# Ledger of designs, part 2: VHH binders against a5wdp0

Target 1, 213 residues: a5wdp0
Amino acid sequence: MNKHNKSADALSLYLVTDSALCADKGLIETVLAAIDGGVTLVQLRDKHASDEALYTTACELKEAIAGRVPLVINDKVQIAHKAKLDGAHIGQGDLSVKQARNILGHDAWLGLSINTLAQLQQTHHHHLDLLDYVGLGPVFATATKQDHAEPIGLEGLSTLSKASVLPTVAIGGINHANARQVYQTGCHGIAVVSAICAADDPKQAAELLIAQR

## First folded at step 1 (VHH)

Design r3 (framework vhh_7sr4_2)
Fold by ESMFold2-Fast, scan of step 1:
Structure r3 (fold): chain B 213 residues (1-213), chain A 122 residues (1-122)
Amino acid sequence: as target 1 above (213 residues)
Amino acid sequence: EVKLVESGGGLVQPGGSLRLSCAASGFTFSSYAMGWYRQTPGKQRDLVADISSGGYTKYGDSVKGRFTISRDNTKNTVYLQMNSLKPEDTAVYYCTAEHLYGDWSSYEYDYWGQGTQVTVSS
């Protein structure tokens, strides 16, 4: 995708990768099948990989995607810069938004995770011109870090989506059973992990998800 | 059905060592990342260490170089070797089984143990 022509449509079906879930099919193979099925943006995410391994994977994945959709990285903005990725997504307590934008440059995608209305208000006050979108969540179910981020639910997602002046993508526990309800809250897109990475047929999984938009 | 049972906690003097164990049952242990989190009253749980199904490890900044996480897939057990213990390490330590590193992308249910108290005091 052309970095100067950022569109909220790129958020429609956002894939966050997980190498362990893709192990049997291969990470690159899973991502390419998902893009064939309608994935509009990919975030490379691997919390346990070394920076060297992430850089290698980022370069290989960028080459394989060949500009078909934006490729961003989770948190590691220096790797995004070095590998010439399309951008990064950062969380609360990570690199500052200003520092991330300085490293990535003016044309790169930059997203920020938002869990509360207070965080959204701070974003509007300080970072509106620096971000391309916000990720809202977790929407459903709590993972291992249950005490760090409570699920916002569909009601909370609707409230935050309506309050946001930036494009929104919903994330956390989203799958085939609930994707339609998530899209119906008014968010611009959904971000999924296991719904595609753990699917027997990632292309079909992507097709079924985007059809609910 | 699914169970995580922690053991090995207790009272120890500063500079001492403890080894925590977490015995898992009711799921395919080798397919899950396993971790240790700790919590002090009034604070959120914080990552101590985790280990992927492939054996790759990650540590919280405050414990790097002092703690070592390991797993034994034949025994369905994860361990935390804690050396050079400090009063600041006093907390309830929780074992967890996570399929996706236990963060905001939580599409899978994670399993938690009941916790084991570690107290580092003179």
Scores: ipSAE 0.006, ipTM 0.159, lowest interface PAE 10.0, mean pLDDT 83

Design r4 (framework vhh_7sr4_2)
Fold by ESMFold2-Fast, scan of step 1:
Structure r4 (fold): chain B 213 residues (1-213), chain A 128 residues (1-128)
Amino acid sequence: as target 1 above (213 residues)
Amino acid sequence: EVKLVESGGGLVQPGGSLRLSCAASGFTFSDYAMGWYRQTPGKQRDLVADIYSGGSTKYGDSVKGRFTISRDNTKNTVYLQMNSLKPEDTAVYYCAAPGRYELTLYDSSGWTSEYDYWGQGTQVTVSS
């Protein structure tokens, strides 16, 4: 645990979990191997779990990580508070940012998803003192997904990264083949899901990704 | 706090047209993607159309070329223009909002679970 120290370096290699992709190897085993390989922050994400199941998983994952890297949760700020996690990552909404900070307190990590320059400008004007970083994307589209926001591409990412006064992490379709190009846009870090969760060797996958920085 | 109110449903003959409206409140509408879904009894909700904050659109295969989704950010309203209606289009139509904008959706496994807020639904019946 490092309660008063929030560094942009923590965004360098950001793992977002997917329980289905981790099922064969085990979620906890996958996360610990990824941390051993260089993951610097973990976001617990399980959109199909009940709040009760998600709380149990959060407690187990927190215990296993043992303060080695920050552990945040996707959206469920009340679970972050109850499980004493390091923070949360949330989506768009003026009231949601203020409410999330109120629930989490001043020391917790709080990140916000940004897709457009207009959203970034709104964040700069209203939420600079409430957020620790912004997540930019989705950078890339996938042919198998029809259920995502409009991708921003590398040029869009570069524009948003340069415009942001908050630390930035890029997300969406990032893997070993494109990680170098993403880091070259000037973002502080990259967030990945399947590149680690679906890898045969999550530790090696993390090592190969952070080496592109 | 988020509230979605659908209107414009009704009974129409095959080949007819309807326009559905969804009035949204409780969030910064212009920053969010909005969607229309439909459900027949005993089946899962199916994608009809999505419109992203940037204005790009996606359609379910069964409605491409016949339905058009649009939005008016000044009125906090999303619309679904339905043309060349078929009996198979008979369903309850739902307006959906994410409630949050989540970039990890690219690596998600489920379409329906990605919307946090749903309207009450409006019935569309296509029958002679």
Scores: ipSAE 0.000, ipTM 0.162, lowest interface PAE 13.7, mean pLDDT 82

Design r5 (framework vhh_7sr4_2)
Fold by ESMFold2-Fast, scan of step 1:
Order: sequence, then C-alpha cells, then structure tokens
Structure r5 (fold): chain B 213 residues (1-213), chain A 123 residues (1-123)
Amino acid sequence: as target 1 above (213 residues)
Amino acid sequence: EVKLVESGGGLVQPGGSLRLSCAASGFTFSNYWMGWYRQTPGKQRDLVADITSGGSTKYGDSVKGRFTISRDNTKNTVYLQMNSLKPEDTAVYYCARGTDIYYDESSGSFDYWGQGTQVTVSS
C-alpha cells in the first residue's frame, strides 16, 4: 500500500486495547462492537501478557477483525511480523524506527509515540520516510499514584499537531466529555482506551466519540 | 541490556555540595526522560528531579532551588547537582529511565533503575 493510502481517515478513531477492562465483555467482542460503532484502527496492547499469549491473542483478533480495519501491536514488532498483522506502534525505546521498519517491511503501518517538540523535530530530521503517523500525548492527566508524565494539554497538543508533517493521533485521558476539544486542536484522530473498553456499550461509545469529529 | 550506573555519592557536611552522575548504556539515551529518586530507611522512594528528552525539568518540593538536574546526550549521562545540602537529604539516590509516556500508568512510569548511591550529610 502506498503511504498516502494510510493517512487521515484510518486515524480518526483509534482503539488501544486493555485486556483487564475488556474481561467481562470479552476482548474480541469489545473490539468488534467498537468497529461496528466507527473505530477505524485497533492497537493490541497487553503489558502483562507473555509473548506466547500475546501472539495467540494477536492471531485470534486478526481473524475476528477479518481486514475491516488495520490491526497493529504495541511495541512487539516481531509478533506483528510473525502474526502477519498490519503493523506496530512503538515508543521512545531501544528498538529504533529504522530497525522496526526493516522487520515490518515497506508496506506495514508504523507509528511512534511523541511527547515533546524536540522528539518531533528529531523524527522529522531522521525518520520522516519511515513512519506513517505519530501519537501525541498524554493529552490529559491519567489516574496515577506517581505521575511523572507531564500532560501536554490541549495547547501543547495543538502546537505539536501544527508542527507535525506526519498525520497525528492524540492519546491520554480522552473520553466523551473532552473528545470534541481534542479534535478541534487539528489532530487527525483520537486514541482511546477506557472510553470504549470500560463502556457498558462499546458500539454506542464509539458512535458518540466519532460523532465529535 | 539496559544499564544505569550511579556515581558521585559520599559523605558531606551540611551546606556542602555533591554532583551525582548516572551513566546509561544499552539504549538510545536521547529518546528517554530520566529521573532521580531517593529513599531513606523505612520510607518509600521520593521524586528528587526528572528531565525530559527535550530538557524540561521537574523537582520535588523539598529540593527546589537547591538541586539542578541536567543531561549530556553525547555522553549518555544524567547529572544531579546538589547544593546547600541538609541532614534530611541523607538517602540512597537512584537513577531511573522513564517509560514511553504515550500510555501513562502508575506502575510503568519508570522501567529501569540503577543500583543506587549513598549520600550522607553529617558533621
């Protein structure tokens, strides 16, 4: 797929999974309902899963989604390759953007987390041709006992979104009450976790979120 | 293999100064935020200072105006300059690497810690 075919629309409503929040309804059931409600991209994220369990979940989720939307994985680029997922999202970690692209190949989705203007500028200088989008956050404070991540806020998000030459998706504390304000900053999409995974009706939650665009 | 090695701790008199260094290896240092924490016996670890990849800093209330955190990305090192030291600054000081903050979780804010270096402020 041409890089232009991966822009904008696919980032509109981005679901990041949380297995614990989906436990009562089922992970696959939650994801499919969310897609029915308007989710445009799914990132499989499970920090506590073994690589074997994560691979199994990735394969099951891929089969269930059946190509309706892209399915990427958090950090585990080798699992993305092995399970033939659509791509990966990586953080500011040991695995370089260049190494991730080399493992995934030219056509796979590759996203990178950005929290500062300096990181965005580094990305423009070194990685512009290797990434499909950047994730900006955290936008809002999350519930933590020891919060070392300074929220970038709506003003910070607006500044980073305007500075980015890559498509942007905003994440961190985004829910129904603030989604409209987030979309108004000029980002291409929003990424949500609990707003859908913890919702009583994931399909309705997705519908209400995408309607704020 | 991610490795964080602290140095520069020691014994100093009240009002004195020390500079702690944390040598990082096994990762792309410039991409990560770094922090200093301290722990006294019988207490939880407290934030001393942190510094983002872009150089923005945050300090614990007890050290503001006395301590300065800085980094040198060419040397893969984060520093803590400690001035006007007080007996209550006596603690083991730990260097920490910040996680990807795209997903903010309390258990995941720092993923690697050094072994710690002892700072003792006494006459």
Scores: ipSAE 0.012, ipTM 0.177, lowest interface PAE 8.7, mean pLDDT 83

Design r6 (framework vhh_7sr4_2)
Fold by ESMFold2-Fast, scan of step 1:
Structure r6 (fold): chain B 213 residues (1-213), chain A 123 residues (1-123)
Amino acid sequence: as target 1 above (213 residues)
Amino acid sequence: EVKLVESGGGLVQPGGSLRLSCAASGFTFSSYAMGWYRQTPGKQRDLVADIWSGGSTKYGDSVKGRFTISRDNTKNTVYLQMNSLKPEDTAVYYCAVDYTLSGFREEYQYDYWGQGTQVTVSS
């Protein structure tokens, strides 16, 4: 399927997993409840898992989701390819956007994390035809993602979202208390971790988040 | 610990030339793409030119054919040769490390800008 047929609405409520935060309820159970609550895209993220364990989890999660929403993986594009996931999200890292697209093929989702205007402008000039969206953040300070990048804030998010030619997803410290303000910046969607993964009721948490759109 | 120091800006008449330099320190210069951006008051920074570690270059549409970006890895310096300058080229010019291909690491040490150098093109 041509990536241009994919709706930016798939970015509306983007769940990034955290296996430790989901351990008590179960990762698969948390994700399915979140999808029932309105999550529109899932990124499997586990920085501490081995590639073999991550591949197994990716296959199990793909089977459980059963095509209800896209499933992408954090960084590990070779696992996305092997497990036949819907795509990958990559950070600013050693793996180039070009290499990721070559591994995934033309039809897979491919997202890139952006922290600065310089990174966004380089993306426009070098990678515009290779990416489906960009992730902007961190918006707010957070410990959930062990990134120490300076928070861009709501003003920074608004500036980057307006400058972006690609669909945008805001991430970093987003929860039910601030989601409305984040949506109001004009981004296409929000990505959350602990707001759903650490919630007592992941389905209700997702419902409360998407209601802020 | 990235430091970028721009120099070579100034006042020039339309049709004139300037050569900007950016001295870089605190990172493995030869491994990273370098760019020149410019900013007019009240507007976002726009890409002027960039040069990848492998030598590939890109230019903003408004400067193609007039500006040339180059680098000297032995001096850790990136240059912008500006010819046929126009009043609309008036801006603060910034040197930047292009982190797009370098990636997020927990140390996030190379996504930085210089202080800028003013270029004014007027009669």
Scores: ipSAE 0.000, ipTM 0.100, lowest interface PAE 16.7, mean pLDDT 82

Design r7 (framework vhh_7sr4_2)
Fold by ESMFold2-Fast, scan of step 1:
Structure r7 (fold): chain B 213 residues (1-213), chain A 123 residues (1-123)
Amino acid sequence: as target 1 above (213 residues)
Amino acid sequence: EVKLVESGGGLVQPGGSLRLSCAASGSTFSSYAMGWYRQTPGKQRDLVADITSGGSTKYGDSVKGRFTISRDNTKNTVYLQMNSLKPEDTAVYYCAKEPYSFLTGELPDYDYWGQGTQVTVSS
């Protein structure tokens, strides 16, 4: 079990990046300001970037963060390994968790997205010793809704968080207006995208979000 | 970079069979889960079947026992064998790579989709 080597407090304010939303201020500048404001973990996510471009960004972001908070990558486990990031967050797939842990090694962060109780139960039975946390969502409906699972809502989030033996981070439509209610469900942390990446002042946005904890 | 191209759709009579193929190009896909989804006009896309990198399969309730998903990692291709077709199987069928990514709720949760292939079950 490697979860004893990591604090669930690192999940308190989890930033997932979006390069397009950060374009005006710069991705690295946005991330550093957010960390200054209280972000506790960063996930690099850019589904449109080539693997080469994503590797370059990962290396630059790692250097800029300089170990202040963990830096993980969305889905691209091989890039996490090559860039020596702190870990990865992955989606569903039964060999993906075991393959990801094998590639990352024992000490890296590894998270998994969960949207149903059945997925959580499967995780408890087969992957408990391989994962450091689970991401629960989407909590709220968003303006861009294409072919994803129905929002689980605050009640669904509360049910899954209480059922989870792994630390939980809630994600999906979370912003300053609803962050307090999300924290009150008993999850260990919240993950946000546009609430920080699209903010005029990412540092202030992070401060206002973590203050709801 | 992954690009998905579906083929094998067409018009078939009730009780007939079709075999759909999805060819993936770009990066190696043997480490990824692959799925087939279908969509009728005015409705969301529904899971038909998925297959993990290791070959474990799951099926939507309406197609269990009639459809079989398989993959050939040497050809970077996933297949859907459709037997005992019914009029209600009429839909555009889409191939998808790794549909269960990290859910943000603010961004699409699927990585890549093909353009789709039409299946029509009618006389």
Scores: ipSAE 0.014, ipTM 0.205, lowest interface PAE 7.9, mean pLDDT 82

Design r8 (framework vhh_7sr4_2)
Fold by ESMFold2-Fast, scan of step 1:
Structure r8 (fold): chain B 213 residues (1-213), chain A 123 residues (1-123)
Amino acid sequence: as target 1 above (213 residues)
Amino acid sequence: EVKLVESGGGLVQPGGSLRLSCAASGFTFSRYDMGWYRQTPGKQRDLVADITSGGRTKYGDSVKGRFTISRDNTKNTVYLQMNSLKPEDTAVYYCAADEYVLGSWDYTPQDYWGQGTQVTVSS
């Protein structure tokens, strides 16, 4: 995807997948229903899958989405390149931002998880021209992401969102009950996992979330 | 070897101007992002301004509107025009180069730094 044509509006309702939570309804079916409900970007995340299985899922999901919204992958930058996805999202312990951008090329989406002001300042100093957005969180405590940092809360999110010169998407424990407060902090979008993946009706869940913006 | 040589620093009175130059050698200059950073004693280096290989610029909040970064790929040189200088701009100014390389799976980008040039704003 062309970097020049990227819009922060693509961050408005960001779905991060969880294959186990989608097992009963099907991953592809859940994602398509969520897009029908207003999801604006999808991140394929499956930390238990092999690289081969993840590549297969990425190709199938890309085909099903058919360019309706950007599709990025969690951490596995080489798979994003091989499967010709729209980009990747990486964390603090992953590949360097420069290495990720080199692998993906200039047009791909590249996001980075930020948990602290110090990490945001490092990003501003070293990586500003290489990233399209930052993910801020976890906002709230969550059982869905077992390797989360300490929650930053709404005040922490507001502080980081105001300090960021890059577009921001908030993540961690976000659901229908708290989405409005999260949007009100000034972030460009929200990222959800179980709020959609574990919902009985993923389309309706997406509609309820985006309506809070 | 990669070499960055800064020049143009010196003593200037508040409200004055200086133009810093950074002459680069040992690499394909046009493919590198270039930046200016500054450091005061006891503090880490802060971004002053940067310019990508494609010409996009970014400035630190304290210098935006006063400083201008530019590059001349035919001369392998990056410049920092500093106007309306303040005592708080007193620092050692460093030139930096980093490579943004497309489509190379095994390439590890490296940051290169010059020796620095002292800027003192004092009456």
Scores: ipSAE 0.000, ipTM 0.090, lowest interface PAE 20.5, mean pLDDT 82

Design s1 (framework vhh_sonelokimab_d1)
Fold by ESMFold2-Fast, scan of step 1:
Structure s1 (fold): chain B 213 residues (1-213), chain A 125 residues (1-125)
Amino acid sequence: as target 1 above (213 residues)
Amino acid sequence: DVQLVESGGGLVQPGGSLRLSCAASGRTFSSYAVGWFRQAPGKEREFIGAISGSGGSTYYAVSEKGRFTISRDNSKNTLYLQMNSLRPEDTAVYYCAADLYGESWYDTPSAYDYWGQGTLVTVSS
């Protein structure tokens, strides 16, 4: 649907939005400042918004970004199609990869969250021609285990990144203190939320993060 | 649909301890993750910690690990936050929040589906 030049470099500094963390500075203002600072891809995420409100926000954000970087949406593939966004990112429990690609068309970005080697292997077997990248995570957690997904850690990230045929972006708990170590695992990029959205100066926060690459 | 009600806030001396509670209703409590956030005057909501539905996994903000302990009692539909070695900078409204779908973005407010009204904690001499 949306024709796009897909370089793995677009994953270098991936911003995932959080509307509550951006409320004081403004969502659009935060995103534009972050892009000025070096953000290379934006994912609109607002779990609590209605589909109508999310569609409106998607259209406003797309207009403001004006094609400077790709804009994708979390989960809501049909909104990506309707708003003519650059694509979507989906999880294991969302629409199937095939259904998402059918809705988005051949040119749109499509990413998938991967937490385990088994999920990565299934992706390689069934979905290589349908996905543009995989998101690996969560990387960092202080707990031993999670009920739903195991934290993969830096070693797990390195193992999955080396095993992946698709470009990889690391996700979960990434900030200025650990970004360099994450980039050094060999992933193509990092995805951050609070490191930029909660920063007093989103442009400077983005500059400091991309400098670690 | 989930309703969350915090309690246990109040005035505490620096170096003191306080335990907050969050009573949950509406859905099977053990089926979803819950977390604690705080908001100081003029600041954004800050993640403190989260606990999985079973209680088998806990996640803490790096800055709060060791001083705060999150726990839950699924038989009583209650979430707890034990706060030790309190400092004036811990003064904030403390919120509990429910994550029905187990989002990987556990440290972001937008991952949470339902929120309590908050309980004020003031740390002052």
Scores: ipSAE 0.006, ipTM 0.399, lowest interface PAE 9.8, mean pLDDT 86

Design s2 (framework vhh_sonelokimab_d1)
Fold by ESMFold2-Fast, scan of step 1:
Structure s2 (fold): chain B 213 residues (1-213), chain A 124 residues (1-124)
Amino acid sequence: as target 1 above (213 residues)
Amino acid sequence: DVQLVESGGGLVQPGGSLRLSCAASGFTFDDYAVGWFRQAPGKEREFIGAISWSGGSTYYAVSEKGRFTISRDNSKNTLYLQMNSLRPEDTAVYYCAAGPYEDLYYSSLEYDYWGQGTLVTVSS
């Protein structure tokens, strides 16, 4: 109580939700099964939901998780504060790190997406005391190209992970077949979406992923 | 309930043009890269092309580049395939597909969701 007890171990198996992928099984059911399987942190992500709908979902998910693992939200720092979530994860185009920390307070989790060494260096220079971790990626790509960021690959991930003084979570295209190689780069954890959300058995999927650590 | 519904297929003469549509529902369409595939009778599914979540990047199979154009309208949750200079060998069932491609994240599983397909017949 009254202490900031954030541990890099909470990054070990990081689940980012996708509402569409969870629709048939149910979002809450999928998340709870994944936690039973070894997920250590959950990020609620739904970019097109209204703030009202996200707030409702955040409150329901928080109640269901019941403090078993941290629950953070993608981008919506004000919702994290209002719903009393454990924190937020923000991207390069979002609210400034300093503003996000001011809204969340000292004890909340705050993560930032990093795609390049230049972004990491800027983070070290300006934000080191304000962030709890950085998310590195995307590590892998599918057959399609993305406008947002080019894949950094295992070599790029290894370089960024070794350069980071903050705990690191790798994200982007991570699954059971490549999780071991990702963990071997020296990152503190892996973040997955479809590997759990699209799995027939989210609990088993989580167990297989965390076993690669 | 995720759905992809193709439309616009039909009979067209060689050298003609056709525009296919794919209406998406039950997921955040703007977060996903989406693509087109086709399957001729007795053949495997063939990749045609894909478009990024924002519409700013496209990727085409080499054999289709220049004849087919992929576009999307995120305000209508709709994917399009413009097919020009059609040939009898373009006769196939055309499928739209969505994978969990997000703005910072790439799926480990390519193309999780598939439509039921729309038949395109190019007559002699």
Scores: ipSAE 0.000, ipTM 0.117, lowest interface PAE 18.1, mean pLDDT 82

Design s3 (framework vhh_sonelokimab_d1)
Fold by ESMFold2-Fast, scan of step 1:
Structure s3 (fold): chain B 213 residues (1-213), chain A 124 residues (1-124)
Amino acid sequence: as target 1 above (213 residues)
Amino acid sequence: DVQLVESGGGLVQPGGSLRLSCAASGRTFSSYAVGWFRQAPGKEREFIGAISWSGGSTYYAVSEKGRFTISRDNSKNTLYLQMNSLRPEDTAVYYCAARSLFGDYTSPAEYDYWGQGTLVTVSS
């Protein structure tokens, strides 16, 4: 059952998983410790898993979280539906916002990645009633293999956050050294990967991050 | 693709203990939920227990809970079944099986990959 409280507070500390970074501690163990530390929403992301393996992981993670925070999935909207997850986060790819909402139903969380003001304006015009939040970034992402999104920086994040009528979560290169500055731009929350997944103590890492809000 | 090979079967006296192993080769089985089933002569295949891909969740047939313990070591690609207080009615071929989809852990039809089985005989 997809029971949701769609408060912007759910975006306060958003964890995006990385199975390789969690291998030493275990994915489920890392996520549960992070939730104990103050993580408010979890996105399951695994680019290398088959759909079948990802579905199995999604179901096990959903069972372990037991409704304590929303669990969404990266891009794989059909898996979110089949596994009865709380929703999905999608990019600027082939799947339309309308198609995603039709698959997920009215009550599911649906987020969209935004990299430019033009994308935000299109979202306001066509998708405002279909989305629960937008993800803004990458804020600090360094050049990686085939990175096509230009980093927006703190000034770009501030501009987009102020322009957005939807709740915003900032993502991309966010860690303990820069989280306070990111929160100061006026976004509703921050999304982190390695700051928690690669931490020796994911619970303490989450506590230190949310304390900067 | 995963290939499963059971080992550790043999003759054991009533009241004895035995540990079965199931070794996975090919792609690592850390993406799969895995389980143990058995089939006695003239009977249908019976669920014993299953363990989630991470080892965080375990599921047992009600009749076997407490006597049998399932565990896995993903670093060794190995599944185990610890069997205690064995009885003649535990005599069967024991199979390990792997599945990638969440669903009914007790249904053999839901499992994608199967080992060839290992015979356990409980007799004095």
Scores: ipSAE 0.000, ipTM 0.128, lowest interface PAE 15.4, mean pLDDT 84

Design s4 (framework vhh_sonelokimab_d1)
Fold by ESMFold2-Fast, scan of step 1:
Structure s4 (fold): chain B 213 residues (1-213), chain A 126 residues (1-126)
Amino acid sequence: as target 1 above (213 residues)
Amino acid sequence: DVQLVESGGGLVQPGGSLRLSCAASGFTFSDYAVGWFRQAPGKEREFIGAISRSGGSTYYAVSEKGRFTISRDNSKNTLYLQMNSLRPEDTAVYYCAADSTWYLGEDYSPSEYDYWGQGTLVTVSS
């Protein structure tokens, strides 16, 4: 995918993978079923996989997806470049937005996690021309989710989404019960993990989620 | 060198209580979210609960809400799990774990945690 071909619609239903949750059904099988159900972008995420294993999985997923939706990778920008993925999503940390864009090139997708208004303002001042979207969250606290950031809530999400010049995708605790409320905040899309990866029927799970948009 | 060391496990009768501790060293404890997991013989490792960096937010597996309480003391670099009304099915090795990064996802996974302790055995039997 080329940068000039990108639209905010690609953020509508964003799947972040979890290899452990997909183990019984198969990661590739889960992702393809989710795409059949309406997933519009996939992020390969496996925090503790070796770079070699992650590269192998990235190549396999890219081949299986066959260009149907963008495939990006969590944090591992060098693997995105080497595997010729559509891009990467990065968090707050040591790898700068400028370094990530330099490695990926002009046309690749690049997203950034934002947890606070201060981070969003810094992004607007320094990185507007380098990023394609921002991920906002965590929206909700969950029994299974851990993070550095305190939950921003629906009001916080609404405030950040309205303040953002870049397209926004909401993440954190989003499932079938709350997806409609999240979409109603004005974000461009939602990002989910267990709502699809842990579902008995990932295709149906995706269909039910995108129907809330 | 990063270390997490659990203590406080042992044999307890059904209906009893235990307090587990996890002592952290070799990293800035207050920069990490920390949590508790357990693993019974022949079963997968399961999440019990966790606590944010400041201690302002706590997260529990639905089955443990009300019986188990997680707390932390950043001045002592220590994480605690207060376990009440213990049942034979609570028998497991209990692990503490620390996570330095914001998880871009809604669900916890053991794979999100950067550092793990070696575990402490809790046996609930008569």
Scores: ipSAE 0.005, ipTM 0.258, lowest interface PAE 10.2, mean pLDDT 84

